Miniprotein binders against Probable RNA 2'-phosphotransferase (kptA). Designs and how they scored, part 15

Target 1, 222 residues: Probable RNA 2'-phosphotransferase (kptA), of Haloarcula marismortui (q5uxb8)
Amino acid sequence: MPDAVRRCPEDGFFEGDTCPVCDGAGTHILDGARRRQLSKFVSGALRHFPEDAGIEVDKAGWTGFDALRVAVERQYDWADAAALAGVIATDPKGRFERTGVGNEAGITTAGGRVRAAYGHSVDVTLDGTDDPVPATLYHGTAPRNVDSIREAGLKPMSRQTVHLSESAAAAREVGRRHAADPVVFVVDATAMQSDDRRIVKRGTETYTTDRVSPVYLSLLEK
Below, E stands for the ipSAE of ESMFold2; O stands for the ipSAE of OpenDDE; V2 stands for 0.75 times the mean of E and O plus 0.25 times the DockQ between their complexes.

## First folded at step 8 (miniprotein)

Design g1 (from c6, 15 letters changed; at its last look DockQ between E and O 0.08; V2 from the best seeds 0.00; counts 0 for: pae E 5.3 > 1.5, placed apart)
Fold by ESMFold2, look of step 8:
Structure g1 (fold): chain B 222 residues (1-222), chain A 81 residues (1-81)
Amino acid sequence: as target 1 above (222 residues)
Amino acid sequence: SKTVRITFEGDSPEELKRAIEEVLKLAKEYGGEVTVYIEDGTVWIRITGISEEAAEKIAEKVKELAEKLGLEVEIKITEES
């Protein structure tokens, strides 16, 4: 169960019992159960069903924070602006991005825009970042997909991009969404970049690209 | 017409797959269009193009299914947009 979300008046939202900056207790915003529930709804709304949630995402995936606030308030009678801001600010996986509020993204409960950092099934084009790309990346998948991936490479199945992981362990965890005993592919990111394939960091452990040719792939031994 | 939004959550990929299969059968029985998203131990299912009576029946059966499979479930019925 994730930790509760609290708010420090000076330093903004944090998880757990004490502010990591000033060591103060802050005020309670959400328990762990509601934090998880709200995070799942926001992820789904931004990635997959914005229209059903009552929001619109633009071509870059952005929606207004205030429009999203209305959507979460409609969904849950206990949700409010602080709950939404707190979930976004404290997400441990970097699932959400917020802009248009300057340095106050971890503090303010109004204004700006929000998007999912990755995982969209709706038609969006995310602007890239120039963060360093490791020489080797990984992709976790179900065993049944191995033959097709070796033949055709990695393609963005139900998403807009191929998702790659920073480590084999992270890839295995991602692959568990599809199978209890996932298989991991090793991706030669250095070779891809040498061949002008763009790879972009999204979130804390995730990288994206539009496809990975079989020439860059090999199976990770168990 | 109505939309039913169903969110399943659980630690077992096999139970989640079973839930999806059963919901697809229910939606087909009532003539609904189904969209499924699967991510990180969560399954979102959207069923559209059904009557209010069908939506309520599906919601009741899905709640029973979740209890049987040991899954957490959230269900919401809304106007189709």
Scores: ipSAE 0.152, ipTM 0.681, lowest interface PAE 5.3, mean pLDDT 84
Fold by OpenDDE base, look of step 8:
Structure g1 (fold): chain B 222 residues (1-222), chain A 81 residues (1-81)
Amino acid sequence: as target 1 above (222 residues)
Amino acid sequence: SKTVRITFEGDSPEELKRAIEEVLKLAKEYGGEVTVYIEDGTVWIRITGISEEAAEKIAEKVKELAEKLGLEVEIKITEES
């Protein structure tokens, strides 16, 4: 369980029991459980389901802090501006970015904008490590490769990694580079990850992996 | 129609996989569309296009599933946007 979030009146939000700046105790904001819960919600809202959460994100992934606060308060009766600000300010993985509040970002409970730093499934152009992977991915290729792929799976060809797409449409577009009428394979990314196969997001709608065994592949029906 | 958001958390990838599989079955049973995202130890699932009754049943079954698998779970039912 993550450490609790506390707030120093002088130095802002911190995790643990003691302010890393002045060694003060600060004020309790969130226990570890609520911190984790709120962090997951905010991450999900900013990355995957903004509409469901009641927020809007722009093309750069930004939403207003106040809008996000409202969404958080609606979701959890125990959540407030301080809770949200604290989660944002103390995230150990740097999953959140806050701007528009100057040097007060670590202290202020109002104003500015917030975004997820990475891991978006919405139309946001951001790259990062440890991005969530969709359960299903796609691979576009030439029809002539179907039998080989069915037997041997996907292997790196000209590239060091296999490139997967987030949508069938994107996969087809990739496949058009190789054939006029590309085929699309469906990749069971959930099963792959469950089997400790690493899949990494490498940009908008693009993921990479070392290889994909045939057991994770199916041909997308037209 | 309703949307069901499910968040699983657990230390066992195997149990998370099982949870996903079961939720997928549920969604199919009730005619819902499913989106799943996976990050280390956390799974986000959204089921859309289901009735209120279906959403409630799914929520109940998911709670039972989570308990059985030893997973932490959060469930939210909302109006479909």
Scores: ipSAE 0.251, ipTM 0.711, lowest interface PAE 1.4, mean pLDDT 83
ESMFold2 (binder alone), look of step 8: mean pLDDT 83; pTM 0.793

Design g2 (from g1 with K17M V36F I38F T42V; at its last look DockQ between E and O 0.67; V2 from the best seeds 0.00; counts 0 for: pae E 3.2 > 1.5)
Fold by ESMFold2, look of step 8:
Structure g2 (fold): chain B 222 residues (1-222), chain A 81 residues (1-81)
Amino acid sequence: as target 1 above (222 residues)
Amino acid sequence: SKTVRITFEGDSPEELMRAIEEVLKLAKEYGGEVTFYFEDGVVWIRITGISEEAAEKIAEKVKELAEKLGLEVEIKITEES
């Protein structure tokens, strides 16, 4: 269960019991259960079903913060602007990006635009970044997928891009979502980039690419 | 017409897959269109193009299904957007 979200009037949203800047208690915004519930809804809305959620994402994946707030308030009677802002500001995986509010993204409860940093199944194009790419990346999957991946490589399937993890541990957690005993592929990102394949960082631990051919893949032994 | 929003969560990918299969069968019985996404121990399902009566029956059966499979579930019926 994630930590509760609280708000410091001067320092903005934080998780846990005390503000990391001023050591004050702040005000309570969400308990951990509601934080997780809201994060799941927002992720689903931004990545997979924006029209159903009552929002519109542009070609770069952005929607208005205030439009998303309305969608969240329709879904949950306990949710409000502070709850939404808090979930976005404190997300431990960098699932959400917010722009158009300058240095106030961790404080303000209105304005700007929001998007999922990764995971889209809808037709969006994300800008590349200059963030460095590790020499090695990872992909976690169900054991049933191993033979097809060895033969054909990694494909986006129902998503726009292939998602890769920064560490083996992160990849195992992703794979555990598909199977009780996941397997991890090692991705030679250095070789991919040397062959002019593009890899882009999209969250704190997530990278995306169009495809990974089998030549760049090997299995990580347990 | 109505949309049924279903979110399943659980630690067993096998039970989550079973939930998807059963919801697909259920939606077909009522003539609903289904979209679903499965990631991170979470399944999002949207059933669209159904009457209010069908949506309520589906919601009741999905709640029973989640109990049977030991999954956490959230269900909401909304106007089709």
Scores: ipSAE 0.289, ipTM 0.764, lowest interface PAE 3.2, mean pLDDT 85
Fold by OpenDDE base, look of step 8:
Structure g2 (fold): chain B 222 residues (1-222), chain A 81 residues (1-81)
Amino acid sequence: as target 1 above (222 residues)
Amino acid sequence: SKTVRITFEGDSPEELMRAIEEVLKLAKEYGGEVTFYFEDGVVWIRITGISEEAAEKIAEKVKELAEKLGLEVEIKITEES
């Protein structure tokens, strides 16, 4: 169960019992269960089913915060602007981006735009980041996919991009969501970039790319 | 026509995959089109092009399925358009 979301009047939203800035208790916004539930809905709405959720996303994946708020309030009678803002601000994987609210993005409950940072199935073009890419990245998958990957490389499935992990441990964790005994591929990110293949950092420890050719892949030994 | 949106969550990838397979069968039975996305222990499924009666029956069966598989489930039925 994820930690509860609370709000410090001075420092904004945080997870856990005490504000990481001032050590204050803050005000309760969401328990862990509702946080998880709302996060799933928002992720789905922004990535996979905006029309069904009652929102519109532009070509860059953006929707208005207020429009998303309305959709959230329609979906859950317990959800409000603070709940939405809190989920966005405290997401541990950096799945959401909020802009147009200045330096108060973590505090304000109105205004600006929101998008998913990665994982879209809808047709969007995300802006790149200037974050450095490690020389080596990793991809966790099910054993049943090994032969296909060796032959054809990594290809997007339901998502528009291939997701890569910063560490073998993170990749295994991703893989465990697909199989009990995941395998990990090692990705030569340096070679990819030298061949003008774009890799972009998105969420925490998550990187995305269009495709990974087999020439950049090796299976990590157990 | 109606749209049924299903969200599954669980700790077992195998059970989540089984849930997807069963929902695909249900959708086919009722003449619906299915899209699904599986990520981070969550499955989002959408069934489109079905009648109101079919949507309600699917919702009922999905709830039963979730209980059998030990999955958390959320279901929303909306107008298609």
Scores: ipSAE 0.298, ipTM 0.740, lowest interface PAE 1.3, mean pLDDT 84
ESMFold2 (binder alone), look of step 8: mean pLDDT 83; pTM 0.803

Design g3 (from g1 with T7L K17E T42E; at its last look DockQ between E and O 0.13; V2 from the best seeds 0.00; counts 0 for: pae O 7.2 > 1.5, placed apart)
Fold by OpenDDE base, look of step 8:
Structure g3 (fold): chain B 222 residues (1-222), chain A 81 residues (1-81)
Amino acid sequence: as target 1 above (222 residues)
Amino acid sequence: SKTVRILFEGDSPEELERAIEEVLKLAKEYGGEVTVYIEDGEVWIRITGISEEAAEKIAEKVKELAEKLGLEVEIKITEES
């Protein structure tokens, strides 16, 4: 179960028992079960069923925090602005974005806009630093790694994240660092994002993700 | 045909395994092909080759299952590509 959400009056929302800034206990906001439940609802509302939740999202996926609060309060009698703000601020997967509240985004319980950062089924175009991810990405590696990747997928090795390439050519170039004749895996990025797996653009032709399950991988045939 | 993508999250490996078993039964019942990937606290399931009606029924049953087992679940239905 997720950790409880608490609020430090000085430092804002945090997960667990101790404020990561001042080591204070803070005030209890949500237990792990309610946190999970509310996070699920908010994610669904922002990604999949805004109308059913009683909110509207614009073309960029944004809704007003206050509008979302009303929807949350209607759905759950135990939910309030603090609960919503806490879930948004402490989400470990970075599923939510909140803007329009200045430097107090982690503390404020009113104002601003909220959207899901990824995983939408509704037609939205994410703006800002969220560059669109191509439907298909690539990963170059040494032939000796093929069996391991087929079995366990792509995992970070020397790096904290898996690096994916925008093109097969770029992937091969990466792979040449490891072998004279590199192999290229095709990554179903659309499916990954549909499964709430985050992929982030880091360069012109470079994308990063935590892991890639074998279910999203296939070998590029010569 | 439709594809159903399911993500289960939970702390209990036993409950996750039970969820997998039940979803496999559902997929078989509706004639879908299943792919399962298991990682620490997360289970990804994809069911392909099913009708829209079947997909909706599966989604409903999966939600009920998740609630029963105390699992977090995300479900998405898409067109099969």
Scores: ipSAE 0.017, ipTM 0.320, lowest interface PAE 7.2, mean pLDDT 81
Fold by ESMFold2, look of step 8:
Structure g3 (fold): chain B 222 residues (1-222), chain A 81 residues (1-81)
Amino acid sequence: as target 1 above (222 residues)
Amino acid sequence: SKTVRILFEGDSPEELERAIEEVLKLAKEYGGEVTVYIEDGEVWIRITGISEEAAEKIAEKVKELAEKLGLEVEIKITEES
């Protein structure tokens, strides 16, 4: 269950009981249940149903923060700009990116643009950064998919890109969504980058690429 | 026409897979198009091109399904935009 979101007037939004910078209590913004509910709506709106939520998403995945605020306030009578800003700023999975507000991204309740960092089902092309990519990445899947992946590689299915995990443990968690005894592929990210394949960090533990040829894949032995 | 958005969440991969298959059957029964998105323990399902009556019935059955399978579910019905 996620922690409550609070706001420090000097240091911005934080989760939990006390500001990690100044140790102050701040002001209560959302309890954990409403934080979870709002986070799911915002994630879904940005990734899967922007038009149905009443927002416009450009080719890079961005929408206006103020437009998203209106959509959120229409959806929930308890939600406001501070609730939205808090959910975005404190997301533990790094699902949201916010720009156009300078140094105030974790503080301001107005302005700028917002997008989901990954997981889009709408037709977007994400711009990224040259953040370091680990030499090895991982992909967890159901045992029934192993032969297909060995033959054809990893291809985007219902998502627009292939999602890779930073660790074997994270990949197993992803794979458990599809099978009780998931299989993990090891991805040679160094070789991919040496062959000019682009891999981009999304959020805290997730990387994306457009495909992974079988030559870069091997099974992680138990 | 209506759009139904469904979010299932749970720790059981088997029950999440079962939920997807049952929703696919429901969408076909009522003549809807289905898109499924799976990430981070969440299953997002979007059903489009259905009547108001079909959307209401699908929502009712999906709620019953989630209870039976022990899954968390959130359902939204909106106008096709």
Scores: ipSAE 0.053, ipTM 0.566, lowest interface PAE 6.5, mean pLDDT 80
ESMFold2 (binder alone), look of step 8: mean pLDDT 81; pTM 0.764

## First folded at step 10 (miniprotein)

Design h1 (from g2 with M17W; at its last look DockQ between E and O 0.23; V2 from the best seeds 0.00; counts 0 for: pae E 4.3 > 1.5, placed apart)
Fold by OpenDDE base, look of step 10:
Structure h1 (fold): chain B 222 residues (1-222), chain A 81 residues (1-81)
Amino acid sequence: as target 1 above (222 residues)
Amino acid sequence: SKTVRITFEGDSPEELWRAIEEVLKLAKEYGGEVTFYFEDGVVWIRITGISEEAAEKIAEKVKELAEKLGLEVEIKITEES
């Protein structure tokens, strides 16, 4: 179970028993169980199901803090602005970003905007962001890139994201743009997602991700 | 039409994937559309386009499934927007 969320009146929200800045006890905001529960809801709302949660996110994934607060309060009768602010401020993986609050400590319980920090599948402007991800995906590339990919993984090149294909055939077709005899990497999308690595469907057979570590990659044998 | 939102949590990726598979079957049975995401031991599933009766039945079965698999589960039924 995660640590409780507390609030220092001067230094802001923190997890654990003592403020990391002044060593004060602070005020209790959420126990570990509610923290985890609320965090899951907020993550889901911002990343996957904004409309279902009753919020709107813009093309950059931003929603108003107050709008998200309303959604949170509707979801849980025990949740309030302080709970939401606390969860956002203390997320151990830094999954949330908040701006326009006027202080670095994020102690304010009103105003500003919130989004998921990374792994925005929600290019809300792109249809298909809510589609499930297959267990296995593929990446087509030129043979000359094999060694680099094995060592460093897949990284965005000219595009902001790595593009993955739903099938080996589709991957080969993509690879043909780069070489006459393309190679196909198999991507363990299941393992990636289990490790909290985000993959998003963008097209009919196209998925995108920030990067793919070599640990998720294997070369498809011809 | 109703929407069923399901959140599973557990330590076993295998059990979580089993839960996903079973929910997919349920959704198909009741003619619903399914979307799901899996991140760091949490699964978010949404089933849309189902009747109120179907939603309630799915919710019951999902609870049973969660118990069987030892998963934490949260279920919410809402009106489809």
Scores: ipSAE 0.222, ipTM 0.694, lowest interface PAE 1.4, mean pLDDT 84
Fold by ESMFold2, look of step 10:
Structure h1 (fold): chain B 222 residues (1-222), chain A 81 residues (1-81)
Amino acid sequence: as target 1 above (222 residues)
Amino acid sequence: SKTVRITFEGDSPEELWRAIEEVLKLAKEYGGEVTFYFEDGVVWIRITGISEEAAEKIAEKVKELAEKLGLEVEIKITEES
C-alpha cells in the first residue's frame, strides 16, 4: 500500500507525514488506497485506453493536464485537480511526465501537459533522453518463456517497446506479474550500444529498446 | 454496442493470468473483441462490440470471478462511440 499524499504550501506535494524540505505537516490530499487506485486509472488511460477515458494523446503521448483532470473526475467522485497533481508529482517509479508549467510541476494543480513515461501500447513516439545507460540491464520473465527468448530474443509483443530493468531485483519484481518464481535474463547493454542499438531511460529504473537479439542475452545464475 | 472496462489487481500472477484467460473465454462466448494489458500487478481489459445485455452478464460473471480468485476488481460499462 503506498503512503498517503500531502501538500506543503511552499514546497508542493509529498508522500508521508512531513515535508522533506521544511518538516511541516502540510495538508492531506489522498490516502494510500485512493492514491493507488487513481495511479492505476491514469496509467491505463495514458498508456492503453485514452479514447475510452475521454482524452486524446498526441503522437508524442501528451495530453492536457486539464483534460486528464476532467477524465479523472468523471471516473471517481472523490478525485480532483489536487489529487491528480499529487499522484503525478509523487509517483515513486517516475511513471508520469509533466511539462508546460516550468518548475511549478510539483505545486500547481492546473495547466501543462502530461504523459506516461513508458508502457504505451498505443502508437506513440517518445523523445529520447540523455540519461546514462548502465553497462548491464535485466529482464524478468516466466520460466515458460526462456526457450523462446533464447532463440528469438526479446520483442515488444503487445507493447511498443521492450522494457528492461536497472537491477536484477527490479526485474524479478516485474517477472512476478507472470510467474511466482521468475527467471531473469542479463542484458549486455554496453554491447548493444556499441552496435548502435538505442536504449533510453524511462522513469526511475526502467529502460526501453526496440528489441534485444539473443547474442546480448544470458541467464542470471541463481 | 457497449464497451466493458475491467481492471484486476492482486499479488498472485497465476491468479491474474487465470482471470485474463477466463475473461477471454467469456468475451468469445458473447462475441466481444478483447484487448488486455498486464503490468505492475494490474491487468486492464477492454471488451468491445457487445450488446448491453452481454455487457451486464459479463460484468456479473467477472465480479464473481474476482471474488473466487481473491482479486480486486473495478468494472465500468460505457457506450461505444
Scores: ipSAE 0.199, ipTM 0.704, lowest interface PAE 4.3, mean pLDDT 86
ESMFold2 (binder alone), look of step 10: mean pLDDT 84; pTM 0.814

Design h2 (from g2 with R5Y T7V; at its last look DockQ between E and O 0.14; V2 from the best seeds 0.00; counts 0 for: pae E 2.3 > 1.5, placed apart)
Fold by OpenDDE base, look of step 10:
Order: C-alpha cells, then structure tokens, then sequence
Structure h2 (fold): chain B 222 residues (1-222), chain A 81 residues (1-81)
C-alpha cells in the first residue's frame, strides 16, 4: 500500500509522515488506500475514458482542474479538491502534469489544468520535450535544508518533479519562499544528461527533473 | 443502456489476463461492447450497450471472479452517455 498523502501548510503536499522541507507533520489528506484508488481513477479518466469519467480533454490531453475535481467528487463521496491536488502532486510515477497555477502548481486546490504525462489511449499530442538544456542549472532552498540535500539530493516535494532554475538569481527568488536568506545549489545538468537523467524545459526559466542525486550538486558560494 | 466500468488490480499479470478473458466472455454473453487497457498491474475495462439487469449480473460475476483470482476490483455502473 502506498504512503499517505499529507499537506504542509508552508511547503505543500507530500507523501509519508514528515514534510521533506521543514520536517513538520502537516495535515492528513488521504490514506494509502484512497490515494491508490483515486490515482487509478484519475489515470483512467485522463488516459482512457474521459467521457465516462465526465471530463473532456483537449488535443494536448489537458482538462481543467475544477472539471476533474467535479468528476472526482461525483465518483467518490470522500474525495475533494485537496485529495485530488494531493494525488496529482505526489504521484510517484510522474503520471500527471498540472499547470496554470503559477509557481505553486500542485499546492493549490483550485485552478489550472491537468493532464496525464504519458500512457494515453486517447488521441493527444504532448508538448515537445527536446528543448536544449543549459550545462548548469540552479536550485534555491532554505539554509536548513542544506544537510538533507547533501545527503539525499533533491526530491520532489509539493510537485511531481524537482524544479530547477536557469539562473542563480531565479533560484534565489524561489528560495525566498522558504527563507529570508536562501541558499543556491548548482546542478551539473550536463553530467545528469550524460547519465541518462532526463531534464525538461518548462517555461522561460524553469526546468524539471525527477530527482537530482547529490553527486550532481554543489553549494554556490556567496 | 448501461455502462459497466471495472478496474482490476493485482500483482500477477497472469491473473489479470485471466480476468480480462472472463470479462470478455461475460460481455459477449450479454451483448456488450468491451474496451480495456492494461498498465503495470492495473486493468481498466469498460462494457457498454447492456441492459440494467445485465449490468447488475456482470457486476456480481466480476466480484466473484476477483475474489477467486485474488484481485482487487472496483465496479461502477453508469448510464451510457
């Protein structure tokens, strides 16, 4: 059975018992059983049977988050916006994408759009993923997270993927969400790609990846 | 007409395949059309174009089948869209 989904009021959704950012307990959203059940429904809806689920997907596979929420609430009396947002944000296989909610994508319980990232049987055309990736990327975080990151690397938190920034300045801005004086990690994107680790450009200054091992990370000196 | 939506889950691909085969037989018996998808231990099945009575009978038989094969199952009967 999968781990429960919880929500940190500051850092967003996570699986397990403790927030990967602040080590807080957060609030319970879904147990493992309901998480699995809801995930299967959402996957089926987005990939295979949107009409039966009561949603519409466009040619790129997108549906409105609110429309999907309505479908989910119709399907399960225990499901709500937080449950849906939590399942999307914490999916271990990266099956879902959510956009249209700013930099807090996956944290909010309203707005934006959702699609399956892969595995469709319905006719969809996904966005291109072959945009060039810079040799070096950056990740901003709170100083309190430095030791954890050095040990375990960067892991998805409230999102399905790790978000990387094109510049140190952009990374610091992201980090300011967590601390007044954020730290910036330098990511060796070239080395990651040489090791067949996928990095995808998402937006103007944002790149995403499943995980960044400590071997690719160094702390940017101030 | 009704639609029966079935989701099987299990660790044994062989048991999942057996479940699919049996559901296909059921659908044929009751004159339904079947679509299904399989991914990593999960099977999504849709049966359309059947009567309410047929849908209920299928649901019962699917539950029995799931129990026999040791599969988790979720079943939903809805109006055909």
Amino acid sequence: as target 1 above (222 residues)
Amino acid sequence: SKTVYIVFEGDSPEELMRAIEEVLKLAKEYGGEVTFYFEDGVVWIRITGISEEAAEKIAEKVKELAEKLGLEVEIKITEES
Scores: ipSAE 0.320, ipTM 0.755, lowest interface PAE 1.2, mean pLDDT 84
Fold by ESMFold2, look of step 10:
Structure h2 (fold): chain B 222 residues (1-222), chain A 81 residues (1-81)
Amino acid sequence: as target 1 above (222 residues)
Amino acid sequence: SKTVYIVFEGDSPEELMRAIEEVLKLAKEYGGEVTFYFEDGVVWIRITGISEEAAEKIAEKVKELAEKLGLEVEIKITEES
């Protein structure tokens, strides 16, 4: 369960008991349960069902912060602008991006635009980034998928892109959502980039690409 | 008509898949349209085109289902827009 979200009047939203900048207690915004509930709704709305949630996302995945605020207030009577801003500002996995508010993204409760950083099933094209790509990335999957992946490589399936993890541990955690005994593939990202394959960082530890040819894949020894 | 918003979360992909299957059966029983998405131990389900009485019955059965399967669940009934 994530920590509560609180707000420092000078330094903005933070998780936990004390502001990391001034050590003040701040004001309570959301408990951990509601933070998690709201994060799941916002993730789903931005990635999968924007129209059903009552918002529109553009081709780059952006929607207005104020439009999203209306959607969350419609969904939950306890939600408001501060709750939404707090969930976005404090997300531990970098699920959300906010623009159009300058350096006030961690403070302001109005204005700007928001999108999911990754995970879209809706038709969007995310811009590239200059963030460095590690030499090695990872993909966790169910054992039943191993032969298919060795033969055909990694494909997006129900998502728009292939999602890769920063570490073997992260890949195992993802894989455990699909199987009790997950298998991890090692991805040679350096070789992919030398062959002009585009890999883009999304969020804190997730990377995306169109597909991964079998030549770049090997199994990780447990 | 009403929309039923359901979110299941759990550590067992098998039980999450069972939850999806049971909700599809419930939606068919009441003539509802279903969309769902599954990722990272979370299932989002939206059922549309049903009456308020059907939505309430579905919500009760889904709550029982989640307890039976050991899943966390959120259920919200709203106006279909």
Scores: ipSAE 0.381, ipTM 0.813, lowest interface PAE 2.3, mean pLDDT 86
ESMFold2 (binder alone), look of step 10: mean pLDDT 84; pTM 0.819

